# Designs tried in a protein design chat: VHH binders against q9c0y8. Part 24

Target 1, 316 residues: q9c0y8
Amino acid sequence: MSASHPGILHEYTERLVAFELVGKSNVTLTSNVTRSLLLFVGGLGDGLLTVPYVQELVNPLDEIGWSIVQVQTQSSYIGWGTGSLKRDDEDLHKAVDYFLHIGGADFSTRKIVLMGHSTGSQNVLYYLTQSILPNYLIAGIAQAPVSDREAAYQFNGKEKTKELVDWVKAEYLDKGLGNDVLPRSKVENFFGEVPTSANRCIDLTDVRGNDDFFSSDLSADDFAKTFGNLKEISGSTAHSQLILLMSERDEFVSPSTDKAQLLNRFRESIRPTTSNSSLSGIIPGATHNVGPKSSPEALKWLINQLITALRSFIDQ
Key: E = the ipSAE of ESMFold2; O = the ipSAE of OpenDDE; V2 = 0.75 times the mean of E and O plus 0.25 times the DockQ between their complexes.

## First folded at step 18 (VHH; framework vhh_vobarilizumab_d1)

Design c3 (at its last look DockQ between E and O 0.89; V2 from the best seeds 0.70)
Fold by ESMFold2, look of step 18:
Structure c3 (fold): chain B 316 residues (1-316), chain A 121 residues (1-121)
Amino acid sequence: as target 1 above (316 residues)
Amino acid sequence: EVQLVESGGGLVQPGGSLRLSCAASGFTFSDYYMAWYRQAPGKGRELVARISSGGDTYYADSVKGRFTISRDNAKNTLYLQMNSLRPEDTAVYYCARGVFSIARGNEYDYWGQGTLVTVSS
């Protein structure tokens, strides 16, 4: 229901905002140049205040000197249907650049962690491994790094998903119409009412589409090209840490999938190996977004892992 | 409009079998994933089994190996074959139509009125 959340709305570039939630200390990124931040990007359909656990992080993080900032990208809400990971990455780099410098800060004094929920996890991995832009993140955190393609397989069926992909390729991509929006009647059981381009459909639902980082049927060679390619932090010999947090009761993951084994396959592929955080794990009792159907202890576990990670980045 | 009508419930002894049916109308049945849920007195609804539009099946651990979900797209009918029934299977069983999108996940937008299954001596 309606609620007010104290904070600062930042316009980090034209038409795009990020919301810094303010905790009990009233310390902000503008008021303290050494204050660090957890920059949060949601999944498809998400925007400000849509991921239920974010507001619960405010005071725990504030107590250790961290702000949590929810970022809006061009893909927020329904914008994702005509977007791409590349476009998202460009928006996120603008947000990181903005927060590195507000209040007179720079990357040597302010630490930034990018955390993604759901397809926001693809944003994190893309930023750290595929982006051509400089990396200023000390870490990335991927919560619920799930395959959109395998979710479509689970609910619509593998063969129906492959039929959609083949149809889109034949009727759109092969005709140079990749940017065209698909007819709703053909795709509503995959994308609902969200206008979705042919290119976006392929990114999300084709084998090795541009978003296809987390599918269980990808090979070790596929993972080596992503997980195995973390970038250095610009101006340093260090690399970003990568923390992977799967939800134990994730409804987007097939019940037949061994989440622990899949997580281990991701982690074993991480290079350099020093980027493979020991804080990765499976959130006990958590649904996809750690929402109200989760066990009561799921949020507590998540907060503890985040506090442990963030404290380690400023302590040593 | 969308209608889901369950049938086939009844009283059965432990170890017995029942077959539930759900007649669907008012939508293109073959395009939707479908599920059986159950609700015991004083408890919330719980998933029993789900079948994708393409025929892939998923089962709750408590019924796996004993229950079989199936669909006949030509007859617009969803089935649940229940074997080796136990007293803890006693519940009202509901047919549900699933709605999925990559952004919002899985939800159920239409439910039948339910059919009672009682497993008792």
Scores: ipSAE 0.533, ipTM 0.757, lowest interface PAE 1.7, mean pLDDT 92
Fold by OpenDDE, look of step 18:
Structure c3 (fold): chain B 316 residues (1-316), chain A 121 residues (1-121)
Amino acid sequence: as target 1 above (316 residues)
Amino acid sequence: EVQLVESGGGLVQPGGSLRLSCAASGFTFSDYYMAWYRQAPGKGRELVARISSGGDTYYADSVKGRFTISRDNAKNTLYLQMNSLRPEDTAVYYCARGVFSIARGNEYDYWGQGTLVTVSS
């Protein structure tokens, strides 16, 4: 099932690249200073075109004057095991800076929306709320935001997850060994074959760990510290829009979880309220990555929602 | 070699009870979450119940309150206690070994041959 995709490979740092997928119009970011882009970052394990719906966005976005760019970070593929949201954020800021200016563009002529899938959603939220670096996004889109901690609860169990956390804290973090890679024999049931650092383990599995944005057992105060703390766009008093798109059949979310209620809890926590987009919602019939097991309408819904959102940003 | 062998199926009257067993071998049973699936005639395979490696349980709405999934790690055996059986519970029941990773999610990599449960008056 191999396929070829026309595009432009960008070196946005010395060692990192991003791929601009070129649509039917053949218009590119380098050829048009007014061209805007959807910058896409995958989740844990993702790289270029590992999320099935990305290639389906190319032409619909192209028709409305937007490029889609898939970014590679140091966390791409198996790099996440020894990474952090902070490191990811640094990479993403470099990408945003590069794409904001290529072709002679700037913030006045080009808009950037950061879209994250799965753990990419944590990247989006981190960028908009916790990053110490300037915000240059007109909007962020979190697709399939899920709690990795609660996913572990579903399959390994809550108590076993807690035991893991306690063990890692005692044997690694308390000893200053947070950067050490955990033995595969001890954590394979959580992280697979990916070498995972003690710090990253805690980020993903501890209560209120660094990646713990979307857990259903978090309090309103917890959400206030993240969703409630969107930063201003650099050089402006304006704030980015935040769009949350959950998958109705997300296999990482417990079937007992009321997704609609959870989404509302997220949205209600967004500050300023003007950043809470009315376009947030649940993708009907969609699995986590809106893949083949999704209903036929799921992808269409996502595409239409994105088009609506992106059109609205150009008019601002 | 990984093996899952179901047993305990049979014919039962509505309102009756059955206990299914799945004998596991060839792997560290206690490290894996397990599940029961069923496939009725003319229908797709559906999840009945799931149990984490730590013993946390999930049930499909259709069997909640009637079925109980459990495991004995010392015996490498998965169980499904089925009470208050209904004709619509008629199906081949499968035991499955689950694999989870935070990056890839959950999948089932090994299945038993299945055991037939028939609920009929």
Scores: ipSAE 0.729, ipTM 0.875, lowest interface PAE 0.6, mean pLDDT 96
ESMFold2 (binder alone), look of step 18: mean pLDDT 86; pTM 0.869

Design c4 (at its last look DockQ between E and O 0.50; V2 from the best seeds 0.50)
Fold by OpenDDE, look of step 18:
Structure c4 (fold): chain B 316 residues (1-316), chain A 121 residues (1-121)
Amino acid sequence: as target 1 above (316 residues)
Amino acid sequence: EVQLVESGGGLVQPGGSLRLSCAASGFTFSDYYMAWYRQAPGKGRELVARISSGGDTYYADSVKGRFTISRDNAKNTLYLQMNSLRPEDTAVYYCARGVFSIARGQEYDYWGQGTLVTVSS
C-alpha cells in the first residue's frame, strides 16, 4: 500500500538528493548540530524506500537521537548497470561531507554511520578499505552482504557465468570497449532489463572482480586485501567499526553455504581487530531484505542490533 | 494466459518411485527457468529442484541423488523423477515458472495448483 513519509529532501550535490526521514520528535539534522545520522544506501535496483525495513527504523532511531537518511546515488534504481563502486564512493563521500556539516556541525559534534543493504555492503567495504578519499565514518554496517558472482552461479550456473565473462572480456574489454553497454539479448538472464556496461558485468561476475568482496571461494589473502585493510578515520589514528549482518534465509546465498562459518571468515579477516564489532551476526529468520517473508522477529532483531550499535558510538 | 498443471502425484511406499509432470502453456516455455517446490504438512514451501532454460540443474540437499529434474521444451513439459522416496518426502509438489536477475534474484511469478505425493507404508 502507498504511504506518505514526513522528511527533508536534501540536495547534497547539484543533481543528487538524499531524504532525511523525520521521526515523531520532529528533530532534524538541520535543527540540531549534535544530531547524528545513519546514512543508508541500498543495493542494485534500490532507490528511496525500496528496502522495506528502512521506514521501520525511523522512530526507533529517533528515540535515541539518530536520524536516518537514505541517499540516492547515480547508481540508484537502474543506474547501477553503468556504474562502479568507485563512482558510488565518490557520491557517498559527497553525501557524508554534506551531512557532516549541515546545521553548523562537524566531526566533533555529529557522527555518521554508513549502512548498506545488499550491494550497498560493497559500498560500505569499499569506502572503508579501498577508497582513495578520506574516511569520516565512525562505523560501517553491511546488511545482507552477498556475492553477486556466486548468486549468478546459483541461478545461471558456474559454466554459463564463466562463458559470459570470457565473452565480455574478448569482445569488449580486450578491445577497449569496457564502457559499452552489452546487448540485452545476450545478458538479460543475468541483468534483466537494466542496461549494463561491459565493465560492470565483469565487476559483478568475474572472479576477484571489483565487487567481489563476499564470495565464499575467496582466500584468506583475498579477504586480507579488503576486510584486512580498513583505513584510519581522517585526522585520527582511530579506525571505523565494521558490523556485518547477514540474513539467515538470504535467498542470494546458496542453501549449502554455512553462513555462520562464512561470517566468521569475514570477521576474522578484519584489521585492525578493534574494528571487528561483536555486534556482527546473522539476522534470525530474515530473507535478504528482511521483507514480508521473513519471520516476525527478524525486523525486531535488526532494530535492536542497530540501536545497540548506535548507542555505543555516542553517549545519548 | 500462463498455465502450469501438475500431474503424477499419488500414494507410494517407501523406497518407491514417482514421476511428476508439469504441463506449461501460455508462454514460451523454453525461455524460462522452471522449478519444483514442495510443501509438507505444517511446514513452509521449500525448493526441491530447479532447471534453467539451458538445462542447468540445482537440487536441494535433501533430494540430491534421488530426484531428477528435467524438461522437454518441445512438449512444454517439466518433469521430476523421484526415486527412493521417503516418508519425509510427503508433500504437495508445485511447479513454478522462474525469472532471474542479479538485482532481484530469482522470483517465481506463476505456480501450478500442486499435486499431492504421499509416501507411506
Scores: ipSAE 0.489, ipTM 0.774, lowest interface PAE 0.7, mean pLDDT 95
Fold by ESMFold2, look of step 18:
Structure c4 (fold): chain B 316 residues (1-316), chain A 121 residues (1-121)
Amino acid sequence: as target 1 above (316 residues)
Amino acid sequence: EVQLVESGGGLVQPGGSLRLSCAASGFTFSDYYMAWYRQAPGKGRELVARISSGGDTYYADSVKGRFTISRDNAKNTLYLQMNSLRPEDTAVYYCARGVFSIARGQEYDYWGQGTLVTVSS
C-alpha cells in the first residue's frame, strides 16, 4: 500500500542516491556527527522500499543511536543484469565515503556497518574480502546468503543450467562478447525480462562464477579464498566482524540443503576467527526476505539480533 | 496462444489410482518448469508437485510417495500419476506453467481450466 516515509535523500555520487530513514528522535546523519549508520543494500531486483523488513528497523535502531540508509546502486531494480559485484563494490565504497564524512564526521566518531539482503550478501562479502579499495566498515551483515546457481538448479535443472553456461561461454565469452546482452528467449527462465549480459549470466550461474560464494558444493579451499580473507579496517589492527543470518524457510534454497550445516561451514572458514560473530544464526520461520509469509516471530528475532550486534559496536 | 488442457480426472475408490495429463501448446514446453496444483471446495489452491525443465521434481508432503509428476517434452505433455488415493485428495487439479527468475523466484503465469478428481467410498 502507498505510504509516506520521512527521511533525507542523499546524492552520494552523480546520479546515485541513498535514502536515510528518520526515526522518532528526528536525529539525522547530516546534523549529528556521532550518529552511527547501518547502510543497507538489497538483492537482485531490489531498490528503495522493496525489502519489507527495512522500514521496521527504523525506530528500533533509532532508539540505540543508529540510522538506517537504503542505498541505490547502478544495479538497483533492473540494472543488475548488466552489472557485476565489482561495479556494485565501487558504488558502495562511494556511499560509505560519503556517509563517513557528511556533517564533518570521520571514522573515529561514526561507525558504519554494511548489511545486505540476498545478493546484497555477496556485496558484503566482496567488500570485506575481495575489494581492492580501503575498508572502513566495522562489520558486515549478510541476510539470506544464498546460492543463485543452486536456485537455478532447483527450478531449471542442473543439466539445463550447465548447458546454458556452456552455450554462453562458446557463443559469447570465447568470441569476446562478454558484455553483450543475451537473447531473452534463451534466458527468460533464469532472469525474467531483465536484460542480462553474458558475463552476468556466467557470474550468477557458473560453478565458481564471480557471485558464487554460497553454494553448498564449494570446497573448504573455495571458502578460504572468501570467508577466510576478512580484511583489516584501514588504519587499524582490527578486522571487520561478519554476521550471517539465514532464513529458515528460504524458498530460494533447495529443501535438501541442511542450512545449519552449511552455515557452520561458512562460519568455520572465517579468518581471522575473531571476525566470526556469535550472533550469526538461522532466523526462525523466515522466508527469503523475512516478508509477510514468515512466521510471526521471525521479524522480532531479526530485530533482536541486529540490536544486540549494533549496540556492541558503539564505543563507550 | 498458450494453452494448458487437463484430462484424466474422474471418480475413483479410496486406494485407487488415476493418471492426469496436461496437453501444452503455444510455447516451447521443454524450457519451462511445470506444476500441478489442486483446490478442494472452499479452500485455496495448493501446490501438489513441480517438475523443472530438466526433470528435477518436488512434492508436497501430503502426496510424497503416492504421486509422481513426469513430463514428455517430445509430446508437450505433463503427467501426474496418483496412487493410493484418499478422500482428502478430492479436488480440482490444475496444470500450471512456471516462470523462474533469480530476482523474483517462482511464479506461475498460465493455468489450465482444471479437471475434477473425486475420491469416494
Scores: ipSAE 0.497, ipTM 0.740, lowest interface PAE 1.8, mean pLDDT 92
ESMFold2 (binder alone), look of step 18: mean pLDDT 86; pTM 0.864

Design c5 (at its last fold request DockQ between E and O 0.95; V2 from the best seeds 0.79)
Fold by ESMFold2, look of step 18:
Structure c5 (fold): chain B 316 residues (1-316), chain A 121 residues (1-121)
Amino acid sequence: as target 1 above (316 residues)
Amino acid sequence: EVQLVESGGGLVQPGGSLRLSCAASGFTFSDYYMAWYRQAPGKGRELVARISSGGETYYADSVKGRFTISRDNAKNTLYLQMNSLRPEDTAVYYCARGVFSIARGSEYDYWGQGTLVTVSS
């Protein structure tokens, strides 16, 4: 792979940037106001170029007239430890607003898709179902929509995770110290070296914490409050499409979890039902981030699904 | 200094049993998830079984129902009980200490020297 990547660095709001990767055509979002974009947000620990497949999407998307833009939020890299989905959502809305208008574009000429990897999938679902801000996305794509809580159960144990949650509530939340950073010795087996607030710990590891959208032990009623609540696109009676792409060999998902069944439970909960894309699926042979340990066909499958989806949004 | 020392390997007939031990030192054993991996000649290391710091267990399909992973936190020791052994279980078995982070996923930062298990008639 190349050590350098041509592109345009956008300051979409004070102190926050997004990187527009430029493909072989050299067409940009500023140079062509009708060009559409896939806005990409990574998961916990991610930033520019950390999710290995993103740079591989540049030329396939360019070939069909789409740009890919990697967004940094306040939560990028280690910032997530003291952040929240709500704060991320505010950042993402600022990025969407910026890209809707650059070069003289507007919503009638430019389509925007938000794609998230891992916890970025929670950002997508939050944007489309929980945000109080207007929705301008034609679609959301969630790649590896996995439960952080169930990953913690898998590696640290369910009872040890509940013990941490109870301790954080008693010693921090009940004392009004939700924004305080937890002692590293108490949490390094959950969050590593990243400074993590009491609130962030609860969001990620408590049953029905604010990030807890994808756990397999949630009920249909729980999913109805999230997947069942997709927003209209502002100024329209249409709703965003939602595409869910699980990785077949996702190391964050317990081997005991039936991924096909879980995906089907998510999809059956999507409302309106017309937002439930038939392009959702399980990426064959893929690891969590579709990285080098994935089978050779995984990336090609992902690219083909994305191209199919993005073409369909232009034909509308 | 983190140390993991395996023992209990040897030669066994098909259908037989062995119990592997891994003595751990230099860290707070009860805080870490632990695993057994194995490596057959000419092959990569593969997961055999894993046990969380809280005692939850996971097994590779090839050993499920035949092998049991356990830990004794008071003795800082990891175990693998291997029953109904087959020739394809022949490998060097490694004890590994796991580290997990929600952001980085699972990794194994320390490995033992390995103990050879040979299943042959």
Scores: ipSAE 0.598, ipTM 0.800, lowest interface PAE 1.5, mean pLDDT 93
Fold by OpenDDE, fold request of step 20:
Structure c5 (fold): chain B 316 residues (1-316), chain A 121 residues (1-121)
Amino acid sequence: as target 1 above (316 residues)
Amino acid sequence: EVQLVESGGGLVQPGGSLRLSCAASGFTFSDYYMAWYRQAPGKGRELVARISSGGETYYADSVKGRFTISRDNAKNTLYLQMNSLRPEDTAVYYCARGVFSIARGSEYDYWGQGTLVTVSS
């Protein structure tokens, strides 16, 4: 249903915006230098308020001195089809820089946690482990981290996915045409109506593609290169916390996959070990986006988990 | 026009077998994953089995080892072989066309009219 939400629209770049949802206290990042923020980035197809639980976080976070800000990147909505994690990361760094300093704040007074939903989880991991840009996050939260590749396996099939990858490599990447948009008639069963570049196709569907963080068939060495390489917070020897929150009934994850085991594999790979948060877990009864088909307790659990996490960061 | 037409339902005794068919038309059958759902009296619709466009299968725990989902792309037909039928398998069985995208996940956009399977002594 259509609804109105109070908040502040921020122009964090010349052409990109982020929406700070304002809670009951009416306190904003601009009005309080000690106000911290949960910077939220959605997954593929997401934009502002497309993830159902975001609006439910506003007041609980507000009560503990945190704002929730939803960021739009160039990849928002259908922009992901021609985007990349690298591009997203650049946008996110601009957002982080903007919000870290508005109102006269800095890292000593304001903390930023980046929370990603779905493919937003790849953004979180990329920011913390792969980015060549400075890290200014006190923590990252990956909600519903899933393998897009394995999702394709589940519905299109492993072999068909491989055939797609091989075809795209041969017809586009090998010819230097990675930026070309693939014919919809050839890839609609994978990417829907979204114009998708050859490069983006490979990122999402190839083994060890750029987005391939969470696939269950990856090796310990693969995880070591990502989870195992959290960067220091810029200007310090400290590291960000990483919280992984899987959805128990995530429809993108094969029913044959042991989610608990998979989560443990991720967690065990996190380095330094001090970044492996004890708050990681599985959201009980939750569908992928903790949406209406989730158990009633799922959202409450998520909120409580986030509150616990965010409180712990203020004292650091 | 997309059409899905189920057939093969009927009355069968416990322990018996039935084979359901779903004739598909109006689309490129081989490009879509398909599924069988069922709805028992007074219960919600539940997934019975799913088959990817590539032929990978998934079964609900309640039917695993007894039911087999298959497809014949040349005939544009989805099948459900049901063996060792039980009274609790009594339901209207529906075939459904699946739509997948990486961004949106899995959905079903077309359903058949259903075929009734009654397992009773």
Scores: ipSAE 0.888, ipTM 0.948, lowest interface PAE 0.5, mean pLDDT 96
ESMFold2 (binder alone), look of step 18: mean pLDDT 85; pTM 0.853
OpenDDE, look of step 18: ipSAE 0.825; ipTM 0.918
ESMFold2, fold request of step 20: ipSAE 0.571, 0.551, 0.561; ipTM 0.792, 0.795, 0.793
ESMFold2 (binder alone), fold request of step 20: mean pLDDT 86, 85, 85; pTM 0.861, 0.857, 0.855
OpenDDE, fold request of step 20: ipSAE 0.882, 0.885; ipTM 0.945, 0.946

## First folded at step 19 (VHH; framework vhh_vobarilizumab_d1)

Design e1 (at its last look DockQ between E and O 0.52; V2 from the best seeds 0.00; counts 0 for: pae O 2.1 > 2)
Fold by ESMFold2, look of step 19:
Structure e1 (fold): chain B 316 residues (1-316), chain A 121 residues (1-121)
Amino acid sequence: as target 1 above (316 residues)
Amino acid sequence: EVQLVESGGGLVQPGGSLRLSCAASGFTFSDYYMAWYRQAPGKGRELVARISSGGETYYADSVKGRFTISRDNAKNTLYLQMNSLRPEDTAVYYCARGVFSIPRGSEYDYWGQGTLVTVSS
């Protein structure tokens, strides 16, 4: 498919960009009015315009004074294979800093919400738990917070996944070769054609690997270390809200997993409890990326939830 | 190059059994997850059973306890043992090869031509 998408390409740091799609109002983050933003980060393999619902958010958000901005990180497209959650977080902090300082708005009043899709959900949770937050990042939204490890278990098998992990540890990590790219023949059924480092493989597929936030077999103690550790907003005793939006028909999630119970386990682990948003839920009829195979009502439901959330942040 | 050939379908009375086979060629069979789907007249295809490359199985609720999916990696063959058959099991049964990777997700990239199973008295 080909199309033109009018917007503003922001270079938020050397050679990394974020794309602000413009809505019908033609007001942007560079205008001399207060304008807030939803900063969007995709999952593995994603880049600009790869997540199908993003374009559909432009005008609904515009009507309430919000821009949607798609961020490119060093991990976008195929870059993730040799990256890390930590590297992504560094890129996202640079993007947030950039958007806090552009336009004519009082930067202390601009609201920024970080939204992630798929592995971008790990980026959101990581961002909210690693350091004292900027005053102006008021919420994180995780759409399709799924376990990459359990997806591999579902399709490749638990024992085969454990065998890969053990082999990578013995042949690479224990030899100080964590940054080395693994042979394609060993990992094609896990990572496709993307060059993938030993460290990245372990992050995604080992029990309690660095990306392993959402697996159903993690304990309450495991969730306490992540969901239970949301940081304060800088210069305030307030904390960001965390909204979790699972897809009802998510093809990455085993049919045997009770999504409602798993969502409840995540939510009950959120600390402080005031960060546990009541807007979390399961998107009816949605596939992983809320794409065309979703039920017709899925996208409308998602838009309504996002608008409800974003409106609530204007006058908090 | 990739070929999936189903066999073992036929006419059977209610309560009877059939064993479906799917002969696979043109790829390293043990590296892929495999599935059986079925399609009754006037209906869409539905998943019957799936088996991961590592042997983990999943079944549709309507067939649990009656059907068993299995694979023989040495013979490059996928099986579906169907017991206690009911008229509602009447359908064309398809063998499918799955492709999975974490960034791409899952899909079925090759399908057999299907084998007809008819359950009637």
Scores: ipSAE 0.501, ipTM 0.774, lowest interface PAE 1.9, mean pLDDT 90
Fold by OpenDDE, look of step 19:
Structure e1 (fold): chain B 316 residues (1-316), chain A 121 residues (1-121)
Amino acid sequence: as target 1 above (316 residues)
Amino acid sequence: EVQLVESGGGLVQPGGSLRLSCAASGFTFSDYYMAWYRQAPGKGRELVARISSGGETYYADSVKGRFTISRDNAKNTLYLQMNSLRPEDTAVYYCARGVFSIPRGSEYDYWGQGTLVTVSS
């Protein structure tokens, strides 16, 4: 693992940055209007280069004419505790707008794919389905989509999670205190040292909360409201592609959950059906973040799937 | 300060039984997910068993049906009952406190010092 990475730090807002990782060709988004980019957003707790496979994508993508950019949002690191998918979506739209146009590019010359890891998957799905802002993505990739609610069930127990939800609703939401930060002494067993708002707690742990996209106990109707509502690309009648990549050894998914079946349920719900990519699948031997405990072939598989997908988008 | 202290390790014959304990202090034990890990000589650390604050349990396939993880919240103690022990169970056993974080490289934020279990004839 390299201690330093060549690249360009971009200020896509006055207060937020994104890092363009530069590959061996030294081609950048600023220097080439036809250069496309994979915009990467991490999950809860992630910042720049906290997902180990990101740096491994740089050169393979560079070879096929794609840059990788990792974005920091207000939710990066510990910021997620007081965030929301809506806030994240606003940040991401600012990033997409910035990178779509730098170097004199536009949608006709540059393509953008949004890739989310873990909770970043909720960002991807939200962007493509629930966002009230225009869609400028040719595709979205959800890597390691997991249910935070069901993860809480595994770690803390189902009943205790429900008790937490009920308590937060009664003591905060019902009183109009949704933006208040919960006492650490009451919720540290769920959220650690991260300051967490009442609303964010409910988003992550309540049944059909705002972040509840990937839970195995959701109905087909629930999935139809999310997966079934992909928006048109702005200025077009076309729709973005949606690729779902689950990790085979995801430690945040219950061992009792059939991942293949669950993935199929997600895919079957995607509308329009043309957005359901055949490249969706399960990363063999991969832990949640495809990290060092994964099988050696896991990263290679992921890279190959990405290359295949990204090449196909350039031809569209 | 959070502390985890394992005990109960030792030498045992194949087919024998052993009970490990982990004494927890410095936090509300009953609220946390706990786990046992082990590390054999020359091998990586592996999950043996885990138990949620709600009492839900998980076991590695290699120990399923032989080991039982349990907790006594009144005593702030985690247990691992090991039956039908095999030579391949020889390892240092660690207890760990789990935290909810997606994603973190580690599911656990505190570890004990470990207790050695040797299974040999």
Scores: ipSAE 0.141, ipTM 0.598, lowest interface PAE 2.1, mean pLDDT 93
ESMFold2 (binder alone), look of step 19: mean pLDDT 88; pTM 0.890

